# VH-VL binders against Large ribosomal subunit protein uL3c (RPL3), part 4

Target 1, 266 residues: Large ribosomal subunit protein uL3c (RPL3), of Bigelowiella natans (Pedinomonas minutissima) (Chlorarachnion sp. (q7xyp4)
Amino acid sequence: AAAARASSSALVALPGGRMIEVPHMTKDYRDVKVCSRQRKWEIREHMRDPIKMGLMGTKAGMTTYYDDEGIAHPVTVIALEAGNVVTQVKTKETDGYDAVQLAYKETRDRTIPWPERQHLRKHGNVKAMKHLKEFKIADVSEFTPGQQLKAEELFEVGDLVDVSGTSSGKGFQGSIRRWGMKRGPMSHGSKSHRQHGSIGCSATPSRVYKGLKMAGRMGNERKTVKKLPVMMVNDEEKYIVVRGSVPGKKGTIVELRPTKIVGKHC

## First folded at step 21 (VH-VL; from w3 with heavy chain Y54R W101Y F102W H103Y)

Design x2
Fold by OpenDDE, look of step 23:
Structure x2 (fold): chain C 266 residues (1-266), chain A 120 residues (1-120), chain B 107 residues (1-107)
Amino acid sequence: as target 1 above (266 residues)
Amino acid sequence: QVQLVQSGAEVKKPGASVKVSCKASGYTFTSYYMHWVRQAPGQGLEWMGYINPRTGKTKYNEKFKGKATMTSDTSASTAYMELSSLRSDDTAVYYCAREGYWYDYYFDYWGQGTTVTVSS
Amino acid sequence: DIVMTQSPSTLSASVGDRVTITCKASQSISSWVAWYQQKPGKAPKLLISKASSLESGVPSRFSGSGSGTEFTLTISSLQPDDFATYFCQQYDKYPYTFGQGTKLEIK
């Protein structure tokens, strides 16, 4: 009886210091179809629904999730802090496009500008929130200002989501790390191990083209990881678990949107 | 062991409604979609729709929209299907079936079936 | 809707025979096909998923093959317990659809 190694309690700290344990299958593996390979997530017809509403969340951390088949999945826990309240509904008639604006992460009134406070008060008497984001959706008729959105209503286990956020800043980086360039020879008297190398021709064009990949700041840019499966949704404890990594460090704000599926099983 | 136990046979008049139950045991009820499949006498199998017991979200075959209503009670680990405005062509055996895995829409466990007879 | 055309509708065979049932899809459905066995008065039993994956507890004499539009269920050596109706199912697109069934009878 392989002692089910009490896998180190997949404890993840949520914002505010609350610890959650991501549930995994612990006890009776006998009835579980143990797959030798990680399950491939498939895109199905039902995932091709019109653009659905998204949510904002806070990256809480990563852990391992064991599914019903005993397969280990790297997962990211996304905390749902106070927020995800509809502040404004934009329509084609009023604003020229359909979108729902969400407010996220409660903050003190004094920390937000007066115009923004008035906006939040005007639209649904929403508390002071730190982040405002618009989500373009196909049908805005179901949303009203002041409405609290729930993750369980928007996402199901197995749904594919696109997670957007600001990637971790890595500072000023060399060309090798930033762009994956190859290094020079390490032997034979080489003094150009990690140098950038040629940046152009002398005669023509006798210039460095704009946009040439060189050393510079890396990270701290908007990135989207696409087609991440939702592994768990828990509105009671206010978190979502998605498979894989998401942009940013712990504490970074992320946006979850239903994956846009344009092809057959893409 | 996974078991799906359905309610007993029903005889109804045209225009009536019937509610069939499916009690699940031997697994976490909220971790699998519950589907309903119909089989008319001497006919093939017809998919009716599913319910996510966790969220209550449903998907229906267009053929059964307005005819079938699927619900669930997580506390009782029971799925329900209500058929409204019964007609003679609704006479069939109705099965609840568990989805094998998330978004693998084959059915690994089935209820024993509930015969619904609609007769004048 | 995807139509699953199963053939033959009825098949007579003897114990020990090799039996093949075919299911044709109206469009390509990759490998998203399941096979079921149904005995009279009983619920269908899952035999094969993903066109060729044998379910636990199903005898090895059962096998599935195919991809795209044509799928086959094969019983290498028919046993007395195998006389039943067999159904194919596609689960590529809504609504999920079944073949009309193949009744396997004793010759």
Scores: ipSAE 0.018, ipTM 0.497, lowest interface PAE 7.0, mean pLDDT 84
Fold by ESMFold2, look of step 23:
Structure x2 (fold): chain C 266 residues (1-266), chain A 120 residues (1-120), chain B 107 residues (1-107)
Amino acid sequence: as target 1 above (266 residues)
Amino acid sequence: QVQLVQSGAEVKKPGASVKVSCKASGYTFTSYYMHWVRQAPGQGLEWMGYINPRTGKTKYNEKFKGKATMTSDTSASTAYMELSSLRSDDTAVYYCAREGYWYDYYFDYWGQGTTVTVSS
Amino acid sequence: DIVMTQSPSTLSASVGDRVTITCKASQSISSWVAWYQQKPGKAPKLLISKASSLESGVPSRFSGSGSGTEFTLTISSLQPDDFATYFCQQYDKYPYTFGQGTKLEIK
């Protein structure tokens, strides 16, 4: 196509060096609506949609998007590399639970172990893929081994998605930074400025509860950022744009799922 | 085995409509996009658009938007393409083609073609 | 639209010859090229995807190469069954576009 760049567009590099244009403040994107805030703590369990299928992507970068009201929104571009192919479909009858396994990010046969390569051949005759991930969903009947999932099939502009990935490493961190606990006094000779406060009851129970928040490593763990609006879906250029930040740095593999928490889209 | 069987040749007058069918067998119809490609006599191939049989969503080449309408019937595993307001230059062989299983969006299986002839 | 230009338009060759068909894209399309063979009165048949990946069941005498804007289809030793018309296709960007075709004839 004869292509003229929009005056406010930004170029974002996809994995593999391919560049895409993500326009800012153009007519093509002025009609995208930003959904209202939703209160997660008031959502009752019976108002949740059935768990639906997601897909995998690669964090490509961030840019700024302005809506029709002129409000600036940080957005993350998530590249869709070769993959998102169904390998194994699990059911309660065969495996004790309902799930769909996806393969993502095509690689050379030599890069993966022989048993994993045979697994891919057995389940849908899929090319060698770097990542395999299960998606536990409510209804697996629509999916067959070897089926390629496309983002436009799963997501539309305005949908809310949960994005999961491995957060960037931050090393060992104190309770204040890791959990947002209160800081102690900074003056008057106190040595407890970053120390964790009381962590349990002395009388009942007389022990530390499992899961109590304590100092430890921060980052390098799975994190899910919930209720991110989808701003763009483009299977032709192989990317999705979501509002907000996602876990990890450029190149991090992320999982996109339709949100479980009921809320207004727009 | 994967097969795409198209409807028979059609002869139409200018201004008429034609609906070409493409019956799929040997695979799960809703798992793959169905594309339509035309070939004018003695000429090359032109991509017309696709339909996702699972959702009914379509995408058209701008050249054929308003001319072609793509639909599908999942219960019959059949894709359809209707051409409206036929002109003499719509005379061509029309193919259905399945989008490749290997996520590179090329066409791995083709129908036998349906010849549509438009003459006054 | 990305224009795919094939050369030559017609190629005369004998059984056993090595032939090369070239396809040039009007802009860089990485390796997103497929090659098809079409015999008279028949539908096209996929030979090669992703510029160089041979489709299952296609004879090894067919090979593809190229990246960016220039791509080639090579038949190392022609057989009688190889006389047909060959098309390249880009699938990097909609609308998908085809080369005009190369007719491979018996000399």
Scores: ipSAE 0.000, ipTM 0.468, lowest interface PAE 13.9, mean pLDDT 76

## First folded at step 25 (VH-VL)

Design ya (from y5 with heavy chain S31N, light chain S30Y)
Fold by ESMFold2, fold request of step 29:
Structure ya (fold): chain C 266 residues (1-266), chain A 120 residues (1-120), chain B 107 residues (1-107)
Amino acid sequence: as target 1 above (266 residues)
Amino acid sequence: QVQLVQSGAEVKKPGASVKVSCKASGYTFTNYYMHWVRQAPGQGLEWMGYINPRTGKTKYNEKFQGKATMTSDTSASTAYMELSSLRSDDTAVYYCAREGWFHDYYFDYWGQGTTVTVSS
Amino acid sequence: DIVMTQSPSTLSASVGDRVTITCKASQSIYSWVAWYQQKPGKAPKLLISKASSLESGVPSRFSGSGSGTEFTLTISSLQPDDFATYFCQQYDKRPYTFGQGTKLEIK
């Protein structure tokens, strides 16, 4: 065979071992927007949109997407493991609000508590799943218990999504690293190079003023990265590609929701 | 008990159309895609396409694009496949088949098959 | 298109024999293989999914193995009811394709 041109992105392994390469696309996802009268109007119209359904996925890894001009874009591949099955549908009539509960990532019955297993059987006879998450949406009428959702039915290339997940754990961190505080003097006999600076003036007993930035744990918190463009949706190979990074490390369970708020300025 | 019951055998002339039905029972019809698979006389199996009965969306094997049209009736729990502009090489047994778990496209339940014969 | 090639095309065996049918894919399909049994005049019946997962109601004498490009279906001790045609099928990429079939005949 003829030699192929060197334009491939690195392969990403999905859970289950399938390898994928993000295909080249001609679309430009550089979202360069200015704060104009038209932009302000567009934001107001988008905020009127009803809140739509999302999905759960698993961070599979990051790779590089090369456009037709050879420009590299960092992208994250989010695998769609077995799941995204509707369980309980809540309505204002039954529960006081509209929501759809999804089950994600098939597992064995022994790995989940019996009451949760019975909940899944009651609501759509769903197989045992590791994760249950509720999505509050505007209209639940098109969702039925036991329904398996498809990403191509919910998202299109070019849509903006918010991706939520648990950030990677970083343990206990000093004030400089956690909050970006300045280090103390290095040269004048000071041994307080990395310690938190002075706190309080004369309190008795000695105590920290409320609201001061202090050392504490970083990571292991729910985080949402907003306004990520969807670059590819592939239900057959069971993945979604978004531009940029998402919370957590490879294997982290994430939630994808359509973006409600698209602009910071204006 | 999951069961797929197809319509009876058809004999057609070239150029005609035929519509094969597949009635599902024993499960929630809208929770699984319905696939169609053909088997020509003395030959192997060919995947033709599927329909999502909840949304009506379809995907076709490129070989059958324009030949086959898949539809469904949710109230009757019935999937349909119509073959247009029949030719003699369309003679085959046509099966409906339910997809497996999580839209994995192995087929855990099959209809009994519908023989379509095209002859002048 | 992923081509699935079965071997042998026909296999003659006696009751109680151990039988192996092989299916080779033209590219890696990981573990996304199903095996079917088809008796004359009947629709195929699913035996194995995901290369090795036995379907409920299928006798334990049936087993599957393999990954990547080569897959096997094994019947550990043939019974009279096992004489049929067997197909492999890949479900990794559209179009989902089947092997040519292996006819298992009584010796």
Scores: ipSAE 0.251, ipTM 0.636, lowest interface PAE 5.6, mean pLDDT 79
Fold by ESMFold2, fold request of step 29:
Structure ya (fold): chain C 266 residues (1-266), chain A 120 residues (1-120), chain B 107 residues (1-107)
Amino acid sequence: as target 1 above (266 residues)
Amino acid sequence: QVQLVQSGAEVKKPGASVKVSCKASGYTFTNYYMHWVRQAPGQGLEWMGYINPRTGKTKYNEKFQGKATMTSDTSASTAYMELSSLRSDDTAVYYCAREGWFHDYYFDYWGQGTTVTVSS
Amino acid sequence: DIVMTQSPSTLSASVGDRVTITCKASQSIYSWVAWYQQKPGKAPKLLISKASSLESGVPSRFSGSGSGTEFTLTISSLQPDDFATYFCQQYDKRPYTFGQGTKLEIK
C-alpha cells in the first residue's frame, strides 16, 4: 500500500483535472559545463541573441523525477491554462517600443471590467481573460492579434528559461502590517486581487498593482528564478516541466521567458 | 464564419493514390490544428491524425502511419491528406475537422466529407 | 488505445420520450468526452464537450453527464429532428477514439 501511495503521489494535477506523471527525460538536460574558453564564447554569443517571446503558466505542483540511474531531479510542472493569446501588438511606430501583449486564463465576461472586455474585443476579438501581460521583445512581426501561442513553438527540451511570479507571503509586516490589511479595501480576493483600477485581470506581478502593494509588500514580492532547464514541453496535455522550483504556491501565475543572462561562473 | 470545404469524390483503383484537400476560411488557418477523420460505409468514426499548419508538424494514429500523409499550404489556407497504396478497405468518407478551443481535440467544425471509393 | 463502448447500439423511441445513451471508457478519461450527432450523408455535429458543456446553438434538451469512465448523453424530450446516430469521443489521450455509435430511430 505504501509503495503504491508513493507512486501515486508523484502525479501532478493540472487545472481542469488531468493528472500527469513526468515521463522519462533525455539526459541532454544534464550536460555539465565548465568555464572554458568555449563556454565563455557560447555565453557571449547568447547575449547577442534578440529577446524572444515567452508565455504565461500556472504552477501546478512539484514532483520528483528519477532518471534511469536512480538520480532524483526535483521538477516543477507549469500548467498551460486556456489563454496565451496575443492581443495588442505594439510597435515603435504606434507605441514607441516593440511589445506583444498576451492574455492568459479564460474567465467569464462578468469577472472583468467592461473597458477591459472591450479592449480584448478590439484587439483580436479575444475571449475574456483573467491576466494581461506585456512582453517586450525584439521582433513583433510574427505576432498577430488573436494568435494563440504554442509552447512547443517557443521552447524545447534543454532550453533555459527565467520564471517570474509572486513569492509566497512571509512578509515582515512591520508596525501596521506595512499599512493595514484591513485598509486594503481596494485590493482583496482571491487568487487575483481586484482588477479594477489597473490594466489586465491580475496579469501583472503584485509589485506593480497598487492593491497588492497595500498588503503584499509585506512579503508578496515578484521574484524571478533564472536559468531553469526545460525538461518537457507537452502542448497536448498542456504543461511545461522545468527543473527546480518556481516562485509561489500551487495556482500562482508565472511568466516564462527565455534566459538572457546565462554565464554565472564566467 | 468558419467553413471547411473539401475536394470532390474520388474513384480509384487499388494501388493508386489520392490526395484530398480541405480549404479553410473564416478563421486564421495557422491558429488551429487540422485533423482528419474517416468513416467507412455504414461504420463509425476513426481519428487519423493532425497537422499543425504553422509548423508542418504532424501526428498520426499509428494505424494510418505510412498510409496517410498530411500536409498543408498556409498561403492557400488548405490542408491536404494523401492516401497511398489504396486498397478496397480504404473506401470511406474522409473528413477534415478543426480542433476545439485551446487545442482540445474535440472537433467543432467539420468539412462536408470526401468520398473515396477504391474498386478493382 | 482507450476503447469507448456505447450502449445501446440501436435505440427506438417516440417523439417526446426521454432517451439516454451511455458511453464507457476502458480507463479513466476524467471529463474529456465529446458527443456528436450525425445524420445520414452529413458530417458529424458537435453537441457537447468536456462531458457536460453544451455547444452554442445546441438545443437545451440535450445534456451530458459523467466523469471517470462512464458518461451519458440525455435527450429530455425527443424531437423529430433528433433521429440520427450519436457518437461519443474521448480526447484525453492519443489516439483520440470514438464510440461505436448509437442509432436513434423512430419507434
Scores: ipSAE 0.267, ipTM 0.646, lowest interface PAE 5.4, mean pLDDT 79
Fold by OpenDDE, fold request of step 29:
Structure ya (fold): chain C 266 residues (1-266), chain A 120 residues (1-120), chain B 107 residues (1-107)
Amino acid sequence: as target 1 above (266 residues)
Amino acid sequence: QVQLVQSGAEVKKPGASVKVSCKASGYTFTNYYMHWVRQAPGQGLEWMGYINPRTGKTKYNEKFQGKATMTSDTSASTAYMELSSLRSDDTAVYYCAREGWFHDYYFDYWGQGTTVTVSS
Amino acid sequence: DIVMTQSPSTLSASVGDRVTITCKASQSIYSWVAWYQQKPGKAPKLLISKASSLESGVPSRFSGSGSGTEFTLTISSLQPDDFATYFCQQYDKRPYTFGQGTKLEIK
């Protein structure tokens, strides 16, 4: 009796209280083609795919998707709140580089500084938004101020995306947790199981090098998780699902960018 | 000021086709989805579908699949809806309507409506 | 399809009256409800979005409330210009559906 494992539809709460059910996906994403790592110095400009436009989103949460083979896939639901409106198009001629600035997450006018408010009004008469981010892209000609971007226009199922955000704060952490350092001996009379150990030499260099990995604050920094497959895009319900984890806690803002695939390894 | 101006009233025979136009002004045409809604005489409003003028992508109410074809001309800032194989029950006022802000599927601006009458 | 049941179908009221129109959804649609005013021979006009958000230019006498399955449009003090047909609309799921309308007539 092939127990039809009922694909446990995972419910995820979106910002605003809407509950979504991640539908069953038929595509096997294990075969998603990922280009091998190319040496940076070997990457020529002509070997790079044009950088496409990205979006901002809000991490709604994680759930598990079971594929047709019963394999569990961790997925992150990213909510698309009000926003992703083009505010400014920067060009080489005007700003020295090509980029599209997006505004994200509608807010009250009083909550943003006057200069920023004026900026949003000047560029496409955009409502007050909490977040502004620039996306460097190859061709900015397709974008105009006031343009609303949709995920379905930018991403397809199976695409690889880089998701950037602020990682979860973990407070002050020891060297083992923060940097993955090994423990000392647990036996043979050891009294320094989790201690950092030596931090330098007396004569040369007679100092602790700047940047030496030590105990300290962990997290709350900008991180990017690369090459995450897009599992689902739904503009109607205003979310995107990616395989894997993304930086931050629930409710944090993330940036989605198409993964830059380069070179002959693709 | 945002304005949607539709083509004039049409009288057609059963089996014919009609194409209604909706010219948009006062905003960037490609930035908003254009929806079509019909209203039969004395009846309520019925959503027919929408078009993304930028990409040309359309979504239809299943009820109107095969009946309505939505197109757009970005150069003219005009949306079109063609109704094929007209029947008497297709007699209605047809409205183009712009979607709300952030792609919320309420309609903030409406055309004046186009009356399509199907009579033998 | 989500069915929007609007009540009453017809409402007679006098100028100055408080009027309430109700819309019931066949399932929970959170706050994704819009209200429209339609005058004879004219296109619908958006009054309220997201169940309670008043559109720009709409008089403050109009208000919307509700969540889940029950929604209400309230006119605090009816004005002569308010006699029209009112429609609720859900935009939670496709196809987007409207209520059958409430005709507000002068008593």
Scores: ipSAE 0.158, ipTM 0.712, lowest interface PAE 2.9, mean pLDDT 85

